# VHH binders against Protein DOG1-like 4 (DOGL4): the designs that were tried, part 182

Target 1, 232 residues: Protein DOG1-like 4 (DOGL4), of Arabidopsis thaliana (Mouse-ear cress) (q84jc2)
Amino acid sequence: MSKMRNLVEEKFLEFYESWVIQLELYLHQLLIAHNNNTMSETELRHLISKLTTHHKAYYTAKWAAIREDVLAFFGSVWLNPLENACSWLTGWKPSMVFRMVDRLRKSRVVLVEAQVKKLEELRVKTKFDEQKIEREMERYQVAMADRKMVELARLGCHVGGESVMVVEAAVRGLSMGLEKMVKAADCVRLKTLKGILDILTPPQCVEFLAAAATFQVQLRRWGNRRHYVTHS
Below, E stands for the ipSAE of ESMFold2; O stands for the ipSAE of OpenDDE; V2 stands for 0.75 times the mean of E and O plus 0.25 times the DockQ between their complexes.

## First folded at step 17 (VHH; framework vhh_7z1x_3)

Design zh1 (from zg94 with R98K; at its last look DockQ between E and O 0.78; V2 from the best seeds 0.00; counts 0 for: SAP .768 > .668)
Fold by ESMFold2, look of step 17:
Structure zh1 (fold): chain B 232 residues (1-232), chain A 122 residues (1-122)
Amino acid sequence: as target 1 above (232 residues)
Amino acid sequence: QVQLVETGGGLVQPGGSLRLSCTASGFTFSSYYMNWVRQAPGKGLEWLSGISRSGSYIYYADSVKGRFTISRDNAKNTLYLQMNSLQPDDTAVYFCAKYSGLEGLTPSFDYWGQGTQVTVSS
């Protein structure tokens, strides 16, 4: 949270506000499709395509913004503290989406064994990719900390422009590494989402997308109520 | 007092064009996501288009995409809808609306004007 916003934060705040409103409109359509059972397969696939395109548009905007300021996405001003606390590398944790699929299976979605097998294979791959990113992030952060510690020790003997440039170079290196890791995480998110939608039937996709959008919207609403107290 | 005043409706032949305007007062227009909605006879409200605070981010319903263009002029507190290739099923009262949040999981809109009638008929 910040009282002052840079240009990247201001632009993305406006984008995100509009993107969330459109997600809410799509959620309404998903809930109607879920309830009515009168939509054709073609109509369902069109709605699913709109949701897929909407999510791709989010990442397109995010990757443009990250190129300019990746740190804006760690503790984002457009998210409440609960939303930020639930983030893994600036977004939802890919392996967690399978808990949502598991919950749907227990209550309303029936999957055939071929789908179950494919989902388990995807879950394992997703977890593997996720853990690989976590290890790479840890190695990079340790390497940056070690490099930074050596140069900070030297600053006790130097003053002026050299010390500033060394610190600036270390910060630039950290930011570039973070950008690469965030993009890698986003690629796992997109691959996992597409993989799930490819395995599920159109009605099952509608159910899944409705649950995912509901979770995102409710997390935002609950976090806002818990975080804010208003007068009058 | 908060006001939204829609103008520019009328009778037009199929294939014709109209430009709607909505002038806002009583609130800071430039701070809000603004929308056009319509209500055909005997129907509920249909969301058509939305536009972000600066005008940078725009969305359309499938029924109007490619035919309608939303825009805004924050200096004049005015929202616009350019409607081309009008068809008889575009006949409705058109309202501008401010997004007001969710009621449950349903998006809610504030529409404080009388609307403007658009009739498409030979």
Scores: ipSAE 0.736, ipTM 0.905, lowest interface PAE 1.2, mean pLDDT 85
Fold by OpenDDE, look of step 17:
Formats: sequence, C-alpha cells, structure tokens
Structure zh1 (fold): chain B 232 residues (1-232), chain A 122 residues (1-122)
Amino acid sequence: as target 1 above (232 residues)
Amino acid sequence: QVQLVETGGGLVQPGGSLRLSCTASGFTFSSYYMNWVRQAPGKGLEWLSGISRSGSYIYYADSVKGRFTISRDNAKNTLYLQMNSLQPDDTAVYFCAKYSGLEGLTPSFDYWGQGTQVTVSS
C-alpha cells in the first residue's frame, strides 16, 4: 500500500507518529498506576489530566490539518488498513467505548448503580448523536452525488486550465461539507469521552483510559503485522 | 552499525546548568523520533524527553518540564539536552535513545552509547 503523500499528510504523519509514541508512554504510566494501588487520588487525577490533554492535542492538530485537506483523513496514510477499516468518519466510533466499559465491568471494575444509570443515559445520547451525524452524512452524499459529482464528472471530460480551476473549486466545496461532518463526529467523540470520565472515579478512569489506549495500540500492532506502515 | 555517543556530562552544583550532546551514526538520524532517558543509581530507566524527526513536536516528563530543553540538528546528526536548574535528584547517567516500540505494553528504547554521567552536588 504505497501512496503519494501530500504536504498535509506528511506533516500529520510526523505528528501522529510522535503522538502515538507519547500515548504509549502514557499507557505505561496508566498500567503502573493501575497495578500499584499506592498512588494518591491527586496523582491519579494528574495522570488522567495528562491523558485528556494529550487527546485534546490530537484533535487540535487534526482540525488544523483538516482545514487544509480534509480528504487526507479519508484513507489516512498514517494508519494501516486495519485501523482505517475500523474508523468511523476518520476516527473511533463513539458508541464503541461503551462496549469497552461493559467489558471492564465484567472483568474487574465495579460500578455503583448511580454510575450505571448515568452511563446508560450517556450511551443513549451518544447513540442518538451518532445516528444524527450518519443521517447528515447520508443527506450530504445524496446531494453531492446528484449535483457536485455529476458536475465534476462532466468537467473531467474537458482538458484545459480553466476546467481544472472549476474542478478544484468544486472539490473545495465538497471538502467543506466533509470537514463539517468530521468535526461533528469529533465533537461527539470528545463529549462522550468527557462524559465517561466524569462518571467514573479516578481509579476507574485510569482503568478505562488504559483499556482504550491498549486497544488503540494493539489495533495498530495487529494491523502492522499484516501491512507494514512506514513513517520515514 | 548503529551508534549513539553521549557527551557533556560532569559535576555541577545545584542550580547549575549542563548541555548534553548525542552524536548518532550508522542510521538515518533524521528519520527517527529521538529521546533522552536517564538512570539514577539503584533506580530504573526514566524517560525524560522526546523529539520528532523534524523537531516540530516535543514532549517532556513532568520531572524535567520547564528546566530541560530538547533539540536536534539533523545536519549534524546530533541530539541536544539543555539542562537548567539542576537538582541533586537529577544525578544519573544520561542516554540518548531511539524509540524502538513496545515490548508487550512497555515502551522500549535503543541506546548504543555508554551514556554520560551527570552529578549534581554541593
């Protein structure tokens, strides 16, 4: 899977490489914190804050890059095929994290009734928001297929500088719509993550974040075993 | 073969400063995320700082944040660590390290030098 990289892809690739390495370092800290019941609540909260800040930094960088080229994130060259296949609108699917929480509950995390209730409420809300975005995306796709894509196809039959300019303008229009969708999805991701962390205790947050990071890292590892991704 | 050579260590008083250098050879230095790590007597390896291939993205451990500055010169295949406001607990052997990935779920680093001793004492 060799693809030519544009400037946006190249820059974000470097960022993501660095970001993932740092995530792996944080994961190690999370695991230590989880295994050592000696950390104070303050220390745990600090660790949680570091992780949340790290995630926020990712979206900050992502949104900056998306402004330049949102299409780069559809078929991200910094991800392996497995990671891309598991992506929903250029990232993790928000509703998936509740399955992760459920798994934790079945294994070692004990939630009180009040937490369970709040999580269920959040689950419903997240699912609703997710579906709303999907409907919007469908609407967008239909609209584009009927109008913009036909126009692009027509223009593609013509040779000349003027035609190229028109095509580029059309693509920009399409990209703006996609950017909006991606940002909306990211907002749901961030909101969902914050919601979960607000419901969980600090030790539970550490557990959850460790699980999430582990999943992300392992997914990358599993994918790379089948399709090596170079970051040179 | 891959080699990293750390220099710049020494004895310094509390509050003092040192600048460490790491010269890389045997691999494309500019293609890799580089790190500084240290090992104090009787303690495990501690990650201190990392820098992306171009130097555009930098991270620090809490223990050194605000005091240490990582930088690199890819033309010289050299990694730097400016250490200010040194404290006794900064006493350690400092290593330049290339990130090598996870062993299991543990971050792993490759360092091929003998490190440079930093001693902070009155």
Scores: ipSAE 0.861, ipTM 0.949, lowest interface PAE 0.5, mean pLDDT 91
ESMFold2 (binder alone), look of step 17: mean pLDDT 81; pTM 0.817

Design zh2 (from zg94 with E103T Y111H; at its last look DockQ between E and O 0.78; V2 from the best seeds 0.78)
Fold by ESMFold2, look of step 17:
Structure zh2 (fold): chain B 232 residues (1-232), chain A 122 residues (1-122)
Amino acid sequence: as target 1 above (232 residues)
Amino acid sequence: QVQLVETGGGLVQPGGSLRLSCTASGFTFSSYYMNWVRQAPGKGLEWLSGISRSGSYIYYADSVKGRFTISRDNAKNTLYLQMNSLQPDDTAVYFCARYSGLTGLTPSFDHWGQGTQVTVSS
């Protein structure tokens, strides 16, 4: 298991580094579009599509990698400690993204009543889906603690044929359950992102995507300097 | 100390092809995300493509996707750009550049070469 984690970790580290560099390049384009209202709606939609495609590419790579080693995504070597501390089931917490929308409304983004209503409906739906996943994770943890952990504890830390086979089966069961939960969480993330972008106009989408990318890039930058943002 | 030297430019007719090379020295080439950037006459810098340390992950600007191919040979400390289906709008000085992180929120490149001229005309 530890050897498989190392192989997946090394490959995904390189992927994530390159993915973030490309996100930084897109952020630069978003900031130009944000500060310059002469771009056509077609140009804005194209930029939004590039960001959407880039995020989908992340999940495509992630889902391939978790098939081989889902545990690599819990305390990831490609993330600094601050980034890891902000994770909910290996990623951003879906319900928290609405705080970013709320901040934008207070500073720059003007929403009409129909958009506000749709965003509130999406927030409630997102929270509901998030809570379902949390309940399923809790049930999984209880079942695991009751049956699998008791069996593992009885076997101790022995090296031998039967003990090794039981531990290997328990670890495989844990990995399969965690993979399912991570994919479910990622689906909520993608649905929430798509829902927000469907409700917002193209200029509003650029504002939102710029804010989201800025937060992600700055979290990485600040965490790499060993100075954690505690009051952001 | 750090050097990047581009070669392979020249004059080509529309629809033609060129292969650019960038030879690196003075640093561990295989440890860096590497890029191609161009500057057309009287215009700003345009990022074209980037490639990860091992060459496994590659990105292209829309203007060149499907026509240009970035690659690298870490044993030879060389970055490549195969350019096909060249158009007059591809006329520019082409630079290879080493990614170095952000200055503010702007991606920055701390080293690049003097460039190689590519001219596409009848």
Scores: ipSAE 0.686, ipTM 0.887, lowest interface PAE 1.4, mean pLDDT 85
Fold by OpenDDE, look of step 17:
Structure zh2 (fold): chain B 232 residues (1-232), chain A 122 residues (1-122)
Amino acid sequence: as target 1 above (232 residues)
Amino acid sequence: QVQLVETGGGLVQPGGSLRLSCTASGFTFSSYYMNWVRQAPGKGLEWLSGISRSGSYIYYADSVKGRFTISRDNAKNTLYLQMNSLQPDDTAVYFCARYSGLTGLTPSFDHWGQGTQVTVSS
């Protein structure tokens, strides 16, 4: 079923489409870099910087959009059902990237003991932060269900302009709480990503970023094969 | 059928400027992400710039950033590339290309124009 799109959804859809295309182009560069042992450290760092900047741009756009309509990101119309199903608070789950790193270690990436230790510390921290957010979300949901949702339900049964205004105000209140949770989750994502990149060498960063990008684009591809997503 | 036609190429001195145009037909131009790419003699294809369907989101390669400007007029089904501060290494055939996604993990374009030659020389 296709959802009716609001202005925020339409705008972000276009952004995301463009952003993904650029990610795909960067992925190609990452793969070339990975296969090219002649690239200098400076060149690798530059490529890494481009990717990190690209990711930062996504969150900048996202945060601007969620200020207008955070609800648009709960059931994102620019994502297919598979992508949405794999989302945790409107994005990737931070702890998931450690499994990705583990997979890389088993296949291609050799980490020194010091790196392993730091990654483990980061893993623990990330998990803690995730759990903290989840607890806050649960707390929020309980609070809202008991108060705001009941109010909304009651008000929604009444007809009239004034009633509509009150309902809208209540929805805004709920949205503010959700926005806070989403931002908190995004902060953990960004911190986790930065943490990993700070631990890894430039060549390892390239491999990691390539793997992450590959996973993202493949997930989208696999989802689209099963569920058609309209882009306009 | 889908058609892209590039124009505006030519000979220019270093430091000069050119404006390329690409006229699209046979498809809903405003529904597609469009790109400029180039191929220099003896070199591979180089992506230069991309622009979203409305023109609101734009990306540039490092090699042309600050010098080239991509734009589009959907009412005219036309893509533009303003090229300033041209250098000898900008000599190439320039193509407008419609993005079609990944083939494997490689970006692909499903439609190209015939290209327009840009030569930067003293």
Scores: ipSAE 0.865, ipTM 0.953, lowest interface PAE 0.5, mean pLDDT 91
ESMFold2 (binder alone), look of step 17: mean pLDDT 90; pTM 0.907

Design zh3 (from zg94 with S31G Y111H; at its last look DockQ between E and O 0.76; V2 from the best seeds 0.77)
Fold by ESMFold2, look of step 17:
Structure zh3 (fold): chain B 232 residues (1-232), chain A 122 residues (1-122)
Amino acid sequence: as target 1 above (232 residues)
Amino acid sequence: QVQLVETGGGLVQPGGSLRLSCTASGFTFSGYYMNWVRQAPGKGLEWLSGISRSGSYIYYADSVKGRFTISRDNAKNTLYLQMNSLQPDDTAVYFCARYSGLEGLTPSFDHWGQGTQVTVSS
């Protein structure tokens, strides 16, 4: 049988399954709003607020979980291999979302020039923040490798409690560093989402949220329906 | 044979309370996200609430949030809905339902109970 999942993985697997089911139910509401102009602006804003709250709940749960085991979020058991392959620092890459906005602009959403300029400004800021995180990650990986090798070498040279304390401190440092970078990436994701929703009108927000939810659901369906033989 | 049986419906005064039960058989109840759905006279189906496999994660429709409480007892294969502060608008047939995923992009429930009538009147 498979190895036992750790406690963080078990909890987040159930949370994520439930969160995706609720997203699928909200997608239905978004598609109704998307396919028919019968909803008032107040109703659209309420639906947008529900989706925003749903996404915030995801990050609340995630940040609680990464405090206990950030490594569970790199190659997650609750994601299929396709979903994991599309992840950047445990989530969607912020700059990729603008490709979705661009596709909507070509087919479904008409943006006025003021919106286009604001979206381009947000795209530039998002890429800047992304690149800053990428540079920090690179520096951190180098620092972590250096510290890890030093700690392993000292473990072989020291007998007793001093070596254990140094190894424990290094492990805590690696986990805290990864947690900080994941949270930084999540903050860029949240700021980018908020920025897009602030620029778009309520009907345009519904179109965007429907496209985003559809992409996430279809990525999961495609990865789950695909079959291949696992080697080893 | 998958079976879902709702009980506990009845007539209640506005402001009253009622507790529904749904007993499951023929499948591993603890492995499924379970739901309550209702249908008011002459209306379509309305999803009310869902609960995760262990009961740890719970969602409510806005129309019932704060008034209704979903729960489950996996040892008894039973799903519950505690309904407080009932209003005439809550008059409906109430079903428990097993979520089966999307058919296309539409949510699908593959098994339903027979329903139990809740009437809030007078």
Scores: ipSAE 0.665, ipTM 0.879, lowest interface PAE 1.5, mean pLDDT 83
Fold by OpenDDE, look of step 17:
Structure zh3 (fold): chain B 232 residues (1-232), chain A 122 residues (1-122)
Amino acid sequence: as target 1 above (232 residues)
Amino acid sequence: QVQLVETGGGLVQPGGSLRLSCTASGFTFSGYYMNWVRQAPGKGLEWLSGISRSGSYIYYADSVKGRFTISRDNAKNTLYLQMNSLQPDDTAVYFCARYSGLEGLTPSFDHWGQGTQVTVSS
């Protein structure tokens, strides 16, 4: 079933489509870099920087959008059901990237002991931060369910312009809390990504970013095979 | 049928400017992400720039960033590329291309124009 799209959804949909296309182009470059052992460290670092900048741009756009309508990101219309099902607080789960790193270690990437240690420390920290956010979210949900949702339900039963205004105000209040949670989650994502890239060598960063991008685009592809997503 | 027709190419001196146009027909132009790519003699295809369906989001390759400007007029079904500060290395056939997604993990374009020759020479 297709959802009716609001202005925020439409705008972000277009952004995301464009962003993903650019990601796909970057992925191609990453793969070339990975297969080309002649690229200099400077070139690799430049490529890594482009990708990191691209990711930062996503969150910049996201945060601008969620200020207007955070609810649009809970059931994102620009994602297929599979992508949405794999989302944790409107994005990828930070701890998941460590599994990706582990897989890379088993297949291609050789890490020195010092890197392994640092990654483990980061893993622990990331997990802690995730749990903290989850606890806050739970607390928020309980609080809102007990107070705001009941109020909304009661007000929603009344007809009239004034009642509608009150309901809208209440919804805004709820949205502010959600926005805070989403931003907190995004901060953990960004910190985790930065942490990993700081630990890895440039060639390893390229491999990791390629793997991450591949996973993202494949997930989208697999989801689209089963569920049609309208792009306009 | 889908058709893309590039125009505006030619001979220009280093430091000069050209404006390329690509006229689209046979499909809803405003529904698609459009691109400029080029192929220099003896080299592979190079992606230069992309623009979202409304024109609100734009990307450039490093090689042309700051010098080239992509734009579109959906009412006219036309894609544009303003090229400034042209250099000899910009000599190539320039193509308008509609993005179609990944083939495997490789970016793919399902429709191209015939291309327009741009030659930068003293």
Scores: ipSAE 0.876, ipTM 0.959, lowest interface PAE 0.5, mean pLDDT 92
ESMFold2 (binder alone), look of step 17: mean pLDDT 90; pTM 0.906

Design zh4 (from zg3 with T106K; at its last look DockQ between E and O 0.73; V2 from the best seeds 0.77)
Fold by ESMFold2, look of step 17:
Structure zh4 (fold): chain B 232 residues (1-232), chain A 122 residues (1-122)
Amino acid sequence: as target 1 above (232 residues)
Amino acid sequence: QVQLVETGGGLVQPGGSLRLSCTASGFTFSSYYMNWVRQAPGKGLEWLSGISRSGSYIYYADSVKGRFTISRDNAKNTLYLQMNSLQPDDTAVYFCARYSGMEGLKPSFDYWGQGTQVTVSS
């Protein structure tokens, strides 16, 4: 099994590769819009809408796939080891996006006081929701560890079909709990993204989306060919 | 030796349809994300559509969404573009292109067909 990709993994691998290529195309458009101030506000809003729709499409596909096999998303075959090492519940911590916002404020993006206040409120809300999920995941992990010891003891005392049913129920419970937590984290990620885009002006949204897409693409590129840096 | 050969271009009236084909050789066609790109007279290249390795995942530019359909037949090593409801602004040379990764922060296409002319005029 460990040497063979299941159907969920194979389908999502192809989806994700295609999704990233389209993100690269959008990144090119974002960089043009950022570097050349020739686009109208209407054109900028169209581009922002395309990026928003693209991100929603990612979550739509992910949630469908998680319904089939949530465990495929822990140690994903479509991500390189660097990308996987950065994961918290199948993705970046929702609040990590504010490091990107902070970096932009420091370097290039000028925010008015009203925007700063709203972003701080959103950061607090995002951190609160993130911490709630983190606490629930911790409780779940502890409960599953204790349950695992009980199941191992039962397996040692049984050899019949009752032992198989107990193990299957435990695995099903783990999968359902993980699916719930991953979807909750994804909802926070998506709401936080939409919240940031609602607070920023269209030119600021373009700069933010460009930075975020650049980071994602660079992380993938660095992780995929880090072994070539010193070779030959 | 990688080769891409487009066929199917021609003259059509506004509202007409054309089907373009791109036959691939010299590489494992089914392993690559493939694209259609066009260049109108005096303009730069415009990406139109891309399709995943198996054909399961497809993307379109706004300018052609709903009118153009990309598809592929991996058994025949052929990429297709069905173009419906053609307008004079669709007049261009149409190319198929193989995705090769990134150059800087931009997707790069390493092999292109020779192009096929599509002309939409009354």
Scores: ipSAE 0.702, ipTM 0.896, lowest interface PAE 1.3, mean pLDDT 84
Fold by OpenDDE, look of step 17:
Structure zh4 (fold): chain B 232 residues (1-232), chain A 122 residues (1-122)
Amino acid sequence: as target 1 above (232 residues)
Amino acid sequence: QVQLVETGGGLVQPGGSLRLSCTASGFTFSSYYMNWVRQAPGKGLEWLSGISRSGSYIYYADSVKGRFTISRDNAKNTLYLQMNSLQPDDTAVYFCARYSGMEGLKPSFDYWGQGTQVTVSS
């Protein structure tokens, strides 16, 4: 089902389309770098930096948008149903990247013992942080169901000027809680990504980032084949 | 029929400036992400810059960042590239290109102009 787009959705849609296109361009560069053993460490680090900056830009834009309408990110219209189904609190699940690293290790990436140890430590921390957020979300949902949602439902039965104001206030309150949760999740994502990149060598970082970008691009592609999503 | 036509190329001295234009026809220009790409003699294609449908979001290659400015006028179906501080290594044929997505794991452009020659020489 196509959702009617509000202003926030429209703007972020355009942003995201552009952001993804740039990611695709970076992916191509990452793949070239990965296949080119002649690239210097400096060059690799520069490429890594570009990608990290690109990711940071996404969250900057996201956080600006969620201040206006956090609800837009729950059932994002700029994502296809497959992408949405794979989302955890409006984005990728942090613990998922460790499975990606594991897959890389099984294929061609050789990690030294020290790296493995650090990755495991990070995995544990990430999992803990995820669970903490999930517990908070559950708490929030319970709170919503017992008070706020009931209030909203009651107010929805009465169409009037004053009622509208009260409903809006209630929705704002709910949205603030969701915003907090989303930001918390994003922080864990960023922390996890940084942690992984700090553990890996530059060549390994390039490979990891390429794998991550590939996964994202392919997920989008596969989802779009099944569901028509209009993108420029 | 989709058509892109680049203009504005020419000979310029180092440090000089040029403004390229690309006029689009045959499609809804404002619905597409547009790009500038160049090809220097004996070299492959190099992506330089991209701009979103409305022009609100812009990206540059490192090689041209701070020197080149991409813009668009959707009412005129025209893409622009302001090139300042031109250097000899900027000598190339410059193309405007419509982004079409990924073919495999490679970015793809479905329509290109004929290109316009830019030569930077003393």
Scores: ipSAE 0.876, ipTM 0.960, lowest interface PAE 0.5, mean pLDDT 92
ESMFold2 (binder alone), look of step 17: mean pLDDT 91; pTM 0.911

## First folded at step 18 (VHH)

Design gf2 (from ge4 with A108S; framework vhh_6qgx_2; at its last fold request DockQ between E and O 0.91; V2 from the best seeds 0.84)
Fold by OpenDDE, fold request of step 19:
Structure gf2 (fold): chain B 232 residues (1-232), chain A 124 residues (1-124)
Amino acid sequence: as target 1 above (232 residues)
Amino acid sequence: QVQLVESGGGLVQAGGSLRLSCAASGFTFSDYHMAWFRRAPGKEREFVAAISWSGGSTFYTDSVKGRFTISRDHAKNTVSLQMNSLRPEDTAVYYCAAGDELYMPISSDEYDYWGQGTRVTVSA
């Protein structure tokens, strides 16, 4: 089904499509680097920096867009239903990436005790931050059903006059809250990622990022196949 | 305003030691990777050393490995470069830099803030 898109949706859709293409290119490079032990530490660090800069660019674009219309990101027309279903506050759930870290432990990668300890500390912190955001998000969501809105709903959807003003005010209030929550969530995502990358060695970072990117790309592909959608 | 102020430069004989310091202000120090770059006479600015935001990771250019040590003090918002076994080829203006990338960068274009530099001269 097609949906009428607003300007924010159209612009971000275009951006995201291009962004994903570039992500796939980086993924390919990561996989080569992972399978080829000839790359120097300097080369690995450059590759990691390029990819992480790419991720940072996504959030720069996202934050610019949510200032205009945060609600667009709760529809996310640039994502397929499967991707949307797996989204937590308009993105990946921060604590999920530790599953990718766990993959490293099951592979040929050996994490030293100090790394394991730091990762666990980060995991605990990340989960705590997630819960905090969830509680706050719940408050904004519940607040939408205030006395005026409930009464208006009871009377039916009468578009006009005071009812329109009430709804618009409520939506504005919600949007402001949502923007704050989305930004907070993104900060947790970025901090989590930044923390993991600080703990891991360059080769481990490459493997971790490859796993994460693979999951993201495959999720998109699986969703597209399921819904008979072709992107890129 | 953001400020990075280098100190500790000077004249030293080959084989000697210097300790450079950079005092940071105007930004959240703990979120930023810190680095030292240098520009020798007639040469381009080059990477010397970097330390991650947490201090848990460091990286050095090959020519200074084993001789230079980068460290940071979160309480004082400072980054330091201990330079031992100095050589004439280490003569340069040394710059402190700060960047908030997700991963500790080793390229100058990925650092956001720069100091004015401190001159280090190593005599033969």
Scores: ipSAE 0.894, ipTM 0.953, lowest interface PAE 0.5, mean pLDDT 93
Fold by ESMFold2, fold request of step 19:
Structure gf2 (fold): chain B 232 residues (1-232), chain A 124 residues (1-124)
Amino acid sequence: as target 1 above (232 residues)
Amino acid sequence: QVQLVESGGGLVQAGGSLRLSCAASGFTFSDYHMAWFRRAPGKEREFVAAISWSGGSTFYTDSVKGRFTISRDHAKNTVSLQMNSLRPEDTAVYYCAAGDELYMPISSDEYDYWGQGTRVTVSA
């Protein structure tokens, strides 16, 4: 019937909407910095730090919310269907961020051989970490399909009391497993970002962050426009 | 328990050299950016130099560029500041700092751990 948002979903929706607005403002600053060749390295570093602090604030809020309701981050009410369809374990797929780096190579940004080598090493490491998480997700799915879990769910539907507590314990166990995998995925995302920002020069970091923010903002705008047109 | 312990400070004549060292413990050294800040008498603490977690990136304030060199040793968990061509205006207490931000910070509020400081006095 009608979908009632819980408290976690409502609070994070408000947070996320304001967070994206601020990201758009930072994107404007990144684009000005990219087009303005008179900015000092100090000024570029301060701007980059504002962006990375903003990204860390997102994960701080996310991890607090996940402790209350990890499932809110699978099919999130604050994301349109296109954004949700593009999610890998509640966020952007770490290995795909290297497409932003590849876009930089096609522009005026020149990467030296040492940077290219380090980026390739990071890309391989990122893919390896992703594959490890994907294998763990498969093991989790097998555990969910365990015949004992299905039998416990059947008992919970027909019998309360002791059976309900066993089902609740099993559901808590599965929820904790999802939290662990989501945090592991977020750690791969953060480690990948940290590595990229260390390899790139400050002007290259500005261009990378601008490309990443542009993609995120455009995905949101595109998904919102297509949704309304489809339902109009 | 995280500890940062500076050493190598002292009295030196203008034009001389000193090497500051900072021994780090209680955290995974290779995950942390390291920096040196200084506080001159009657002044606010200011940024001097930073080196990224990997050692692949460094940054210096303009007044020390070309004279100071920051380095790190992952085997010994130390960060060093080689200070050459010292001037009286370099006189300050020098502090070692560590932070695990996504991007190597140059602002003091982005560093989590701080040493006790080591005094450097440069005489005319």
Scores: ipSAE 0.742, ipTM 0.888, lowest interface PAE 0.9, mean pLDDT 86
ESMFold2, look of step 18: ipSAE 0.730; ipTM 0.890
ESMFold2 (binder alone), look of step 18: mean pLDDT 85; pTM 0.868
OpenDDE, look of step 18: ipSAE 0.881; ipTM 0.952
ESMFold2, fold request of step 19: ipSAE 0.734, 0.724; ipTM 0.888, 0.883
ESMFold2 (binder alone), fold request of step 19: mean pLDDT 85, 85, 85; pTM 0.866, 0.863, 0.864
OpenDDE, fold request of step 19: ipSAE 0.884, 0.888; ipTM 0.953, 0.954

